# VHH binders against Mucin-19 (Muc19), part 4

Target 1, 175 residues: Mucin-19 (Muc19), of Mus musculus (Mouse) (q6pze0r851to1025)
Amino acid sequence: STCHVYGEGHFRTFDGESYSFDGLCQYTFLEDYCGQENGTFRILIESVPCCENGLTCSRKVIVTFQDQNIILQDGKVTAVQTAESTDCRERSANLYSIHTVGLYLIVKLLNGIILIWDKYTKVSVILDPSWQNKVCGLCGNNNGDLKDDFTTRHSSVAAGALEFANSWKTSQECS

## First folded at step 1 (VHH)

Design q16 (framework vhh_7qbe_3)
Fold by ESMFold2-Fast, scan of step 1:
Structure q16 (fold): chain B 175 residues (1-175), chain A 119 residues (1-119)
Amino acid sequence: as target 1 above (175 residues)
Amino acid sequence: QLQLVESGGGLVQAGGSLRLSCTASGRTYAMGWFRQGPGKEREFVASISSSGGYTYYADSVKGRFTISRDNAKNTLYLQMNSLKSEDTAVYYCAAEWDYGSLYSEFDYWGKGTRVTVSS
């Protein structure tokens, strides 16, 4: 199943719902926390304006997976360890791979998630079948049912796209 | 199946203006205009995002053409000003409707509307 966003907030969820949302804050694109502490990853997105009128010219993507924090911004990838070591020995884990194919940047996570970025506005995520009904965010819940794809951060079903998308803001300070 | 219908083409004098319209039978995402002149390959003219907030133009039309859309009417527009004889072509409307594609491209096309610029 595939989910994508491109341009000025054109979304297609894993279950096939389509909607538009032009938010300028940071939003949870996809995660498996879904109201619980026991998640394993988050993918966050943020529109980057390039004009005085706030038009989106690119998207910043942040992937948090285990001890990795992978930032896709300005056509580049920065990967950093997110945990501080209390031991003087270096932590070493490589649980993802990054490939550049023409204009596209592909991040493959070993947990069955593939992220594709065109280095501009388009972000696509492919999930293997093991992720059915285990995710939430702007990409929907991947449960095979369109009727509850607008599931908010608070586990309710929104009446419309604006309420749905605004529930996935990562900061209440941003409006 | 999604259908696109272009209108607004015709004969116009050099330096004149025309507005083309394209009506879709349902919701679309990114949309664009392409054109094909006599004996030439089809070329890109302009594209617009689903919300209308982001636009791209071919260098040959920048500053003269304006693309816009009205999502309540499922309609795309191309306002063409300062027309030149080189703008003579059949203009095609194109739309994205990504049914599971990883890379969005224009999936649906209209049959075109003819624009002739005389000098």
Scores: ipSAE 0.000, ipTM 0.146, lowest interface PAE 13.6, mean pLDDT 75

Design q17 (framework vhh_7qbe_3)
Fold by ESMFold2-Fast, scan of step 1:
Structure q17 (fold): chain B 175 residues (1-175), chain A 118 residues (1-118)
Amino acid sequence: as target 1 above (175 residues)
Amino acid sequence: QLQLVESGGGLVQAGGSLRLSCTASGFTYDMGWFRQGPGKEREFVASITWSGGSTYYADSVKGRFTISRDNAKNTLYLQMNSLKSEDTAVYYCAASRYYLDESEYDYWGKGTRVTVSS
């Protein structure tokens, strides 16, 4: 199943719910740390405004998978490993592949997650079927039921999109 | 089907060193070493995340054993230094399944025997 966001915060969840949310903070787009003790990945998004009009010109995407941080920003990809993976005898593995198809940048994670970025505002994620009902965030919970797609980080069901999306901010001090 | 094969066990004198290896037939997520001594329960020894960035050790082996992995070879290692008679055990390699979180091991090897003599 597929989830995407584009333009001024137009979202479509894995279970097919559509909503709009135009926030300028960093948000959890998708993760598997949904009440379990150990999560294995996290995808964060942030809208980048245009200098001249303040509208969203691009989205920054940060993928954290094991000890790797993959940053999609300014039309390019930067991969950063954590300091603890720099031992000479313990080479950090390449846990992903990156492909360019036309104007799209595609990141395939070894865990079966595919991220597609148009280098501007559109971000899409395709999940392997093994991830059904194992994820949370702005993309919803991928359980096939729209009734609980607005599940907040506090494990409650929000009445509306604004409450839902704001619950997925990574910083409480950002408005 | 995923298979794990351990090697490197043997007889060693107290204070000596051994390096154990575990080769997987395919992709593994997180991996670890467990051991079972004569007449004892199986116990945790060490674990390592897929990237190699995080390692965890039982208090009884901390500072003496080092866990590492080579993902290009699908191989896990345990460097065992300053061996004690209490380290005598069959050592088992364990791996978590693809797409599971790192808290679970669902694949196990048949074990390799380590005997530490006085």
Scores: ipSAE 0.000, ipTM 0.115, lowest interface PAE 16.2, mean pLDDT 75

Design q18 (framework vhh_7qbe_3)
Fold by ESMFold2-Fast, scan of step 1:
Structure q18 (fold): chain B 175 residues (1-175), chain A 117 residues (1-117)
Amino acid sequence: as target 1 above (175 residues)
Amino acid sequence: QLQLVESGGGLVQAGGSLRLSCTASGFTYYMGWFRQGPGKEREFVASISGSGGETYYADSVKGRFTISRDNAKNTLYLQMNSLKSEDTAVYYCAADWSYLGEPYDYWGKGTRVTVSS
């Protein structure tokens, strides 16, 4: 199961639903919190506009996983340990791996999540089957049913892509 | 299209060794091993890049397991040493098939490893 976004907000969910949404705010692409406090990761995306015409030139990706913040921006990756989990028993080097393959930057998380970034607008995530029915966000809920792919942050099913995507906005202050 | 076939699983005594193999029906780029133990969710074990130049391991197996590949044979290996009862699981091979494809979108059926204590 794969989900991706590319260009001017062209999305394909894990369950195979396609939609378009060209918002410029930060959005939850994928997470396992889903309204609960017991989540373990988040993947956030934000469109970066071109100097002219407002076209999306790139996407910034932020991955939070355990004690790591991994930021994909400006064709490069920056990984930072969070203040909460600097235990001597934590081994961050074993929590994820980063590869560059041609044009692609690939982040593999220990929990079976693979993130692929073309360093521009295309972001893809691949889930191990163990994540079925455990995720939410713009990528859908990965439950094998297209009818509830537009499940909002509030666990309702949106009538359209605009309502669905706006429910996954991370800040109420962004227009 | 791409088929992965695992082999080498079996019953082994704690402290023993076992080697798993996974043969792909064609060329693969990234490959890895995952496992699912009794009453547990599937977890990552190890992965290897297409060239074999980069390898990654879960903390629980680092220093005990070694992942390798033979690209001439389209075969992935997992050498498991100093086996513990906690290593009892069904082990799955995963791969990507195409250059522009997604890593680990192809999976084998699994091979069972039981470590007795």
Scores: ipSAE 0.000, ipTM 0.109, lowest interface PAE 15.1, mean pLDDT 76

Design q19 (framework vhh_7qbe_3)
Fold by ESMFold2-Fast, scan of step 1:
Structure q19 (fold): chain B 175 residues (1-175), chain A 120 residues (1-120)
Amino acid sequence: as target 1 above (175 residues)
Amino acid sequence: QLQLVESGGGLVQAGGSLRLSCTASGFDYYMGWFRQGPGKEREFVASISSSGGSTYYADSVKGRFTISRDNAKNTLYLQMNSLKSEDTAVYYCAATEDYWLGSPEEYDYWGKGTRVTVSS
């Protein structure tokens, strides 16, 4: 299953729902926490506007997986360990891999999640079937039912895209 | 492969209403309406997600036009109210399998169009 976002916040969820939302805050694109403390990863997105017109020129992507924060920004990838360790390099070599294929930057996580970034506005996430009904965020819940695509952070179904997307802001201080 | 057929266009007086329909040979698509007036580029009017849960409108038609769909009948609708002379155009039904950017080039499938003329 695949989820995409491109341009001015045009989304297609794993279950096939399309919607538009162009917020300037940080949002949970995909995670498996879903209101619980026992999750294993988060993918966060943030639009980077161009000029004063508010048009989205690129997206910053932050992946938190295991002890790593993988940051996709300004056409490049930076990986930062969340806890200092002398053996981190050998461990991280088995947690994820990064590939450049044509214009795309691909991050493959050990847990079977594939992230594809065009170094600008387009972000795609591919899940293997083991992630069925285990995720939440702007990409939807991947349960095969379009009715539940707008599941908010509070486990309700939003009537529209604005309410849905705003429920996935990572900070209430950002408006 | 996908075929789209528009209907419902015609001549209407300013302030009047028209309902456009678009029938499709398949219907699990993100769909929209575009229009092209005399001497103008094709412009976005409205779009609707495959489930019908999300709708988007150009600023020029917000509050006057309503997009809807009947997935059981493979039919897309555009209800146009409070029509203005500026709404005179050929209206096109469009569909895409992917997300939309609000540009004609983001849509893969197009109908042949239905003409709407708004007089005096």
Scores: ipSAE 0.000, ipTM 0.117, lowest interface PAE 15.9, mean pLDDT 75

Design s01 (framework vhh_7sr4_2)
Fold by ESMFold2-Fast, scan of step 1:
Structure s01 (fold): chain B 175 residues (1-175), chain A 117 residues (1-117)
Amino acid sequence: as target 1 above (175 residues)
Amino acid sequence: EVKLVESGGGLVQPGGSLRLSCAASGFTFSSYAMGWYRQTPGKQRDLVADITSGGSTKYGDSVKGRFTISRDNTKNTVYLQMNSLKPEDTAVYYCAADYWEGSYDYWGQGTQVTVSS
């Protein structure tokens, strides 16, 4: 299953729902916490505006996986330890791999998640089938049912895309 | 389109009561936390009371015991019952809808409350 966002907030969920949302804050693109304390990863996105017209020039992607923060920004990938020691970088070497294929950056996580970034606005995530019905966020819940793709952070089904997307805004301040 | 429309403000004597209402439309009301804020000239907006989607309430220290917030999800309305009003309660009262972690996604236009004597 594949989810992506591109341009001025054009989304397609894992279950095939399409919608538009051009938020200026940080949003949960995908996670497995879904109201529980024992989640294992988060993928967050932010739109980076162009100087003159406010159009989205790029997207910043932050992946939190175990004790790692993987940041996709400014056409590059930066991976750092989120817990305690900066000397522990080598312990994380086997948790993910990063590849450049043509114009794309590809991040493969050991848990069966693949992230593809065109270094600009397009972000895609591909899930292993084992993740069916175990995820939530702007990408939907990956349960094969379009009726609940607008499932909010509060486990309700939103009436529209704006309400749905706003529910996945993080506590990170946005001007 | 999202709308929050406040009503029930007005002029009241000290010790009197007012009930404010905020009618919401354009979103799934039951999923939102709702709040009342107030603002006096020259000051920032201050929390009066809020109520979560699950019904848990919180009050500003100056209004505890005098004001009660409640909601009716069948009418998409949040209420503020104000008792034992004091001149220092004079302010514009704003209704706010907060979908996630205190960000307050939507604001009403405000309703004036004046406590005079």
Scores: ipSAE 0.000, ipTM 0.114, lowest interface PAE 18.0, mean pLDDT 77

Design s02 (framework vhh_7sr4_2)
Fold by ESMFold2-Fast, scan of step 1:
Structure s02 (fold): chain B 175 residues (1-175), chain A 117 residues (1-117)
Amino acid sequence: as target 1 above (175 residues)
Amino acid sequence: EVKLVESGGGLVQPGGSLRLSCAASGSIFSSYAMGWYRQTPGKQRDLVADIYSGGSTKYGDSVKGRFTISRDNTKNTVYLQMNSLKPEDTAVYYCARDEWLGSFDYWGQGTQVTVSS
């Protein structure tokens, strides 16, 4: 299953729902926390404006996986450890890999998640079937049912895209 | 297509310093994690230092505080500054690039570092 966002906030969820949302805050694109503490990753997105009218020029992507933050911005990848661990070197050395294919930058995470970025506005994430019904965020819940693709952070089904997307803001201070 | 070329190795006295360089060609350097590994005869290759695309670093226990890894994306080069060298640092030092999920499929030919009086 694949989820995309491109241009001025055009989204296609894993279950095939399409919607538009052009917010300027940071949002949870995909995670497995889903209101619980026992998650393993988060993928966050931000639209970066290039014009006075707020048109989206690019997207910044932040992947939090174990003790790593992998940041995609300005056409580049930066990885920063959020907690310094020198004990499990074997595991940390295998957390991710990065590939460049033409215009695309591809990040493969050890947990089987593949992130594809065109270095501009388009971000895609590919999940294997083992992630069915284990994820949430702007990409939907990957349960094979279009009826609940607008599942909010609070486990309710939103009536529209604005309410749905706003529930996935990472900061309540941003509007 | 991807090639890594190490330089800067040599003979140095205990307590001395060396700076290793690894010049990369082929793929886009700035998007990859780069590492230095070393191998002593009869032993497995050990992690010396890793540097991620944005500059965050990880060091092997035996070199922490003495060695510094850095990168220059404009020159497609990764460096290893080695200070306070000890005889046990004697090894062949390899530059490596992350290719597949933390696997280092691209390796340099290695450069010899000998620390002796």
Scores: ipSAE 0.000, ipTM 0.100, lowest interface PAE 18.0, mean pLDDT 74

Design s03 (framework vhh_7sr4_2)
Fold by ESMFold2-Fast, scan of step 1:
Structure s03 (fold): chain B 175 residues (1-175), chain A 117 residues (1-117)
Amino acid sequence: as target 1 above (175 residues)
Amino acid sequence: EVKLVESGGGLVQPGGSLRLSCAASGFTFSDYDMGWYRQTPGKQRDLVADISSGGSTKYGDSVKGRFTISRDNTKNTVYLQMNSLKPEDTAVYYCAAEYSWGYEDYWGQGTQVTVSS
């Protein structure tokens, strides 16, 4: 019950659809906003090329959860508060935990989402079963039905991977 | 060496049945989610059925009620029982193994299933 991407844009969705997409922009890998403004998290990915040959050497991952951005880049994790506050918030304690296991960086979010990064191109997400049919993005909608795994940002089913993936760009000005 | 070997494909008439087997070696089979995928020329590879390491199953909408996935961890084998076959089921069927912690997927070479008169 996992989603991942690796190498030159090899994806596998939660419902088991495989596809290839080698985009150079920032894309929504997974979120629960799905056409609504009251979501709780986003996971964004961006390919980082190496040299002139354009090969993907790593992926940058940005996790927005609660009032924080957690950035996975250059083999390390940086957490930044996204909301300004005049007071200390104790509720932010234990929102997530970070573990290094061998080659992997593991980010566990309090909401039952586990993110695994090999510090290079491979990014994997494991969802708690309670997230069934509550998510969208390049990882698919996690509803157990393959026929709608290419559900676009505008809630239509794309005919192919290129249309599907391009609908999840975070910026209209890229590519 | 990691190896997935599919067998049981072939030619069958509409309404017939086939049982596909996938024998796995070179990894700890019981730790992996196992799946069957199919591909028709010019189309993307689609999930037919999936079985988790814990035994939970998922099916593509077009095969629900007709196909059954199962696994035997003592034999390192995953099976796909295909009943009430239709011409639309004609495809190359692939066995796949996926480790839930983000390790690389393993794929078999595929086995052809043809449903025709």
Scores: ipSAE 0.000, ipTM 0.123, lowest interface PAE 15.3, mean pLDDT 76

Design s04 (framework vhh_7sr4_2)
Fold by ESMFold2-Fast, scan of step 1:
Structure s04 (fold): chain B 175 residues (1-175), chain A 118 residues (1-118)
Amino acid sequence: as target 1 above (175 residues)
Amino acid sequence: EVKLVESGGGLVQPGGSLRLSCAASGFTFSYYAMGWYRQTPGKQRDLVADITSGGSTKYGDSVKGRFTISRDNTKNTVYLQMNSLKPEDTAVYYCATDLYWDSEYDYWGQGTQVTVSS
């Protein structure tokens, strides 16, 4: 299953719904928290506008996985650990790998999630089949049922794309 | 329906030139990367050139300096200008796009034959 966003907010969900939404804030692209506290990852996106006409010039991507924050911005990747300094535990370093293939940046997470970024506006995410029915966000819930692709943060089904997408805005301040 | 249609192939003498075109439909062309690959019978498919939505290009080592990839987003078309053709350039050339990255089901055209013979 694959979900992507490109250009001025053209989305296609895992279950095959297409919609348009080009907000200027930060939004949850994909996560497995889905209203619970037992999640393991989040992928957040933010459109970076051009100075002219408000067109989207690129997308910033933030991946939170285990104790890592992986930030894709300005054509590069930065990884920062968020582990507690009071926890005296050695961590294995093999939680993810980063590959540059041609003009694309690929992040492979140990949990079976692959994220592909063209360093501009296109972001794609590919899920291992083990993630069926376990995710939510702008990419939909990956359950093979088109009836609930617009499932909001509040566990309701939105009537339209605008209501759906706005429900996945994070608590971060925006412009 | 995603559709890629190649044209411009043919028979040419060594040192000659050809310009391949690939007309795309069924998706928002300007937002996706496009590539040219080539294949000879019994061999693996090789990357010739690709171009991102932003216009950045990459070439296979064997064609650098001789081939130029370009795109025209108003016509939904990607081009491959092939100069200084050599007999080893003989192959079927395919236009490709991958709307679902890392998918095993890439979108490909039907291919166009290029033969360089003297």
Scores: ipSAE 0.000, ipTM 0.119, lowest interface PAE 15.5, mean pLDDT 74

Design s05 (framework vhh_7sr4_2)
Fold by ESMFold2-Fast, scan of step 1:
Structure s05 (fold): chain B 175 residues (1-175), chain A 118 residues (1-118)
Amino acid sequence: as target 1 above (175 residues)
Amino acid sequence: EVKLVESGGGLVQPGGSLRLSCAASGFIFSDYAMGWYRQTPGKQRDLVADIWSGGSTKYGDSVKGRFTISRDNTKNTVYLQMNSLKPEDTAVYYCAAEGYYDSPYDYWGQGTQVTVSS
């Protein structure tokens, strides 16, 4: 299953729903928390606008897992420890790998998630089948049913894309 | 060897129609999302339309309602029907096969010129 966002907020979910939304805040693109505390990862996105015309010039991607933030911005990847781990095995484990294929930057996570970034506006996530029915966010819930792809952060089904996407903002302070 | 060959470009008057074709070889066509992109000199390539293996389509805002993308998996061909053409549609049109999990490489055709002018 694949989910994409590109250009001025053109989304296609895992289950095939297409919609447009180009907010300027940070949004949950994909996660497995889905209202629970037992989640393992988050993928967050932000649109980076052009100064003179207001168009989206690129997308910043943040992957949070195992107390790590992997940041994709300005054509490169940086990784930052978000908290000290008391488990030395987690520090030494190869939690992800990074590959450049043509003009794309690919991040493969140990949990079977593949993130593809064109270093500009296009972000794609490919899920292993083991993630069916386990995810939520702007990419939809990956359950094979198109009709509930607009599931909000509060587990309701939004009537439209604006309500749906705004429910996935990571901060209420951003308008 | 992967190959994408565009055809159907040319000169047309405003309000006219053209049908672009892209014949693909060297990969499993039915597994790929196929797209049409266009580029004018000095600018980046813009998405015109794409079509996924399952038939789901997406269009750029400037062409929605005027252009239709379709595919024929038995012929390994993707099409772009362009109606109500405008001078601003003048560009080189590129066929693309979009990468995915088991084949993360994008493939591009050489491009075909579309000129809308009288």
Scores: ipSAE 0.000, ipTM 0.136, lowest interface PAE 15.5, mean pLDDT 76

Design s06 (framework vhh_7sr4_2)
Fold by ESMFold2-Fast, scan of step 1:
Structure s06 (fold): chain B 175 residues (1-175), chain A 118 residues (1-118)
Amino acid sequence: as target 1 above (175 residues)
Amino acid sequence: EVKLVESGGGLVQPGGSLRLSCAASGFTFSSYWMGWYRQTPGKQRDLVADISSGGDTKYGDSVKGRFTISRDNTKNTVYLQMNSLKPEDTAVYYCAKEYLGDYEYDYWGQGTQVTVSS
């Protein structure tokens, strides 16, 4: 299943719900924590504006996975390890791979998640079937049912896109 | 082989109407979401409207109330009825099929030009 965001906040969830939201904060695009402490990854997004009429010029993507942050920004990938390791380079090489297909950067994570970035505004995530019913965030919950795609951080179903997306802000200080 | 062929574009005066058609082949049409996107020079493609396999529809804010998307599963065709056209609607309109499981998740047709001029 695939989820994407592009342009001025045009979203399509894994279950096929479409909505628009162009907030300026950092948001949880996808995670498996879903209100619990036993999650294994997070994918966060931020819109980067430019001077031209408030258009979104780019999206920054941050992947937190196995004690490291993988940052997609300014057309490049940067990895920062948060846990001490004597063989961090070799372990990092086993956690993900990076491929270029045409103008896209593809990051394939060892856990079966594929992240696709056009180096600008378009971000896509592909999940294998093992992630059904295990994820949450702006991409929805990947359960095959459109009725609950607007599931908030607090496990309620929002009436609209604004309430839904605002529930996935990573900081309440941002507005 | 997925194939999408758009038709119905043209030149029209403000306030006029056009109906776009997209003939699809190479896949089980009734099982997929279909959509219309548009692109103006210097901008990325924006969603105009989409329609689920079950017939539920969604519209971009700028076209809601003026445009209607529909599908005919018997003819493997998706339509976009455009009413009350404005100069701002001038764009190349693309038919799209959702594709899951690859980096090219939306298949696009060749596009059809819509020009609204006074």
Scores: ipSAE 0.000, ipTM 0.109, lowest interface PAE 16.1, mean pLDDT 74

Design s07 (framework vhh_7sr4_2)
Fold by ESMFold2-Fast, scan of step 1:
Structure s07 (fold): chain B 175 residues (1-175), chain A 120 residues (1-120)
Amino acid sequence: as target 1 above (175 residues)
Amino acid sequence: EVKLVESGGGLVQPGGSLRLSCAASGSTFSDYYMGWYRQTPGKQRDLVADIYSGGSTKYGDSVKGRFTISRDNTKNTVYLQMNSLKPEDTAVYYCAAVEYTWGGYTYDYWGQGTQVTVSS
C-alpha cells in the first residue's frame, strides 16, 4: 500500500482513510517506534507556506534511518551521517539509493520503504508487505482496517482528524 | 552488474587541472550511486567524491573546493573535475558504483583505476 499527502494537507492512509489537516508544525509522517525505543526509522514532514497568502508551497521531508539523516527540501536532497564514519563509504551506500524519474525524487531505503517526492507538496510512501501492522504516524498503522487509522501517538483511536494529527507533532511547543 | 572504465588520468604540473571520466556499461546507470576513490601504494583507498543518482554530492576533506564530481545519466558517465592539483593528489583513481537491492545486499563495482601524477 501507498500513503500520500498533497496540497493543503490532503492525506490518504495506507488502509484507505482520507482526511485533511493543514498544520504548520513538524509531524511524524511514518515511523516504527510507535511509543517504543525499538524503532528503526522515522519520516518527518513539515509544510512550507507561500510568501503572501499562507498556502502550502512545498513540504520538507526528513528521513532518519540507522545513522543517516536524509533531508528533502528546496527541490534537492541532502544526506548527512550522524556518526563519524565519513571515511566509510560502504556504510552509507548500503542503506539507501536516490534517483530522479521525471519530476519526482525517489528515495529507496534498504528496509523496503520507498519515498517519492514531487519536489513540492506531494509526498508518497510505498511499503514492502513486511511492514503490515508495524508502523504508525499520519499515514496510519497499515493493518488493513481503516477504522483504526486514527491511532494516536498514545496508542488510542482518535474520533477525528484534528486530534489524530495533533498527536503526531514532534514538539508540543508548536501550535 | 556493471562494468566501469576510467579515463583522463596522466601527468600534470602542480596547479594544473585534469578531468577524469568513468563510463558505465551493463546496467541502468541512473540506479547507481557513483563515486571516485584514490589509493597511494601502501595505503587503503580513501573517498575523493561521490554522487547520488539524484545529484547530491559528498567530498573528502582534502579535495573540498578543488574537485567537482558530476554525472550524465544519458551518457552513463560520471566525471571528476580536478583543479589546483597538488603533488599530494598523486594516486591511482578508482571509479566505483553501488547498486542497492531490496534483499538487503549492496553490490560494489570497481574500475581498474587510472594513474594521476602531479609533478614538475
Scores: ipSAE 0.000, ipTM 0.106, lowest interface PAE 17.9, mean pLDDT 73

Design s08 (framework vhh_7sr4_2)
Fold by ESMFold2-Fast, scan of step 1:
Structure s08 (fold): chain B 175 residues (1-175), chain A 117 residues (1-117)
Amino acid sequence: as target 1 above (175 residues)
Amino acid sequence: EVKLVESGGGLVQPGGSLRLSCAASGFTFSNYDMGWYRQTPGKQRDLVADITSYGSTKYGDSVKGRFTISRDNTKNTVYLQMNSLKPEDTAVYYCARGYDWEGFDYWGQGTQVTVSS
């Protein structure tokens, strides 16, 4: 299934709910931690404005997967290892791949997650069916039920988009 | 506030031409796919043409070879050049903003095109 955000905060969740939220903080777009420390990945997003009170020109995307941090920013990708490995023989399998198709940048993670970025405001995530009911964040929980798409970081169901999105901020000090 | 305002519709004879314009505001136009849809009374809205943020175009089978979609990012405007018009092209034409290859989220108010002798 697919989740995306584009422009000035237009979201569509995996279960098909649409909502608008144009926040200027960093937010959890998708993860499998879901309020616990035993997860395996996170995808974070930030809106980058053109002017002080201007329109959104771009989105920065940060993907954390296993020992890698993949940063999509300013039309380019940077990948950094978060853990050191001294033996190259231990890294015989590819954990992710990066492809350019037209002007889209595509990141495929070995765990069945595909991230598509137009290098501007549009960010899409495609999940392998094995991820059903295992994720949370601004993309919803991918469980096939629209009633709980606004599930907050604290496992409650928000009454509206503002409360829902604010629960997924990575810092409480950001407004 | 996202706004899409169509213009250029009207009455033309079969074989004639019209150019529709859609003026967009309230978002970063160059980052979005844009499209044209049309609707005839009693029928579902159908895709006429779309153009991606890169400039790649797609057309409905009934208009391919006769219509041309284009965009001008400096003017925040998308155009539909309609040539060799037929009575079957009579419809209300809507400008739409695309969010993905899956669909469109905002539509304009529509502009009437009537092809009749």
Scores: ipSAE 0.000, ipTM 0.115, lowest interface PAE 15.7, mean pLDDT 76

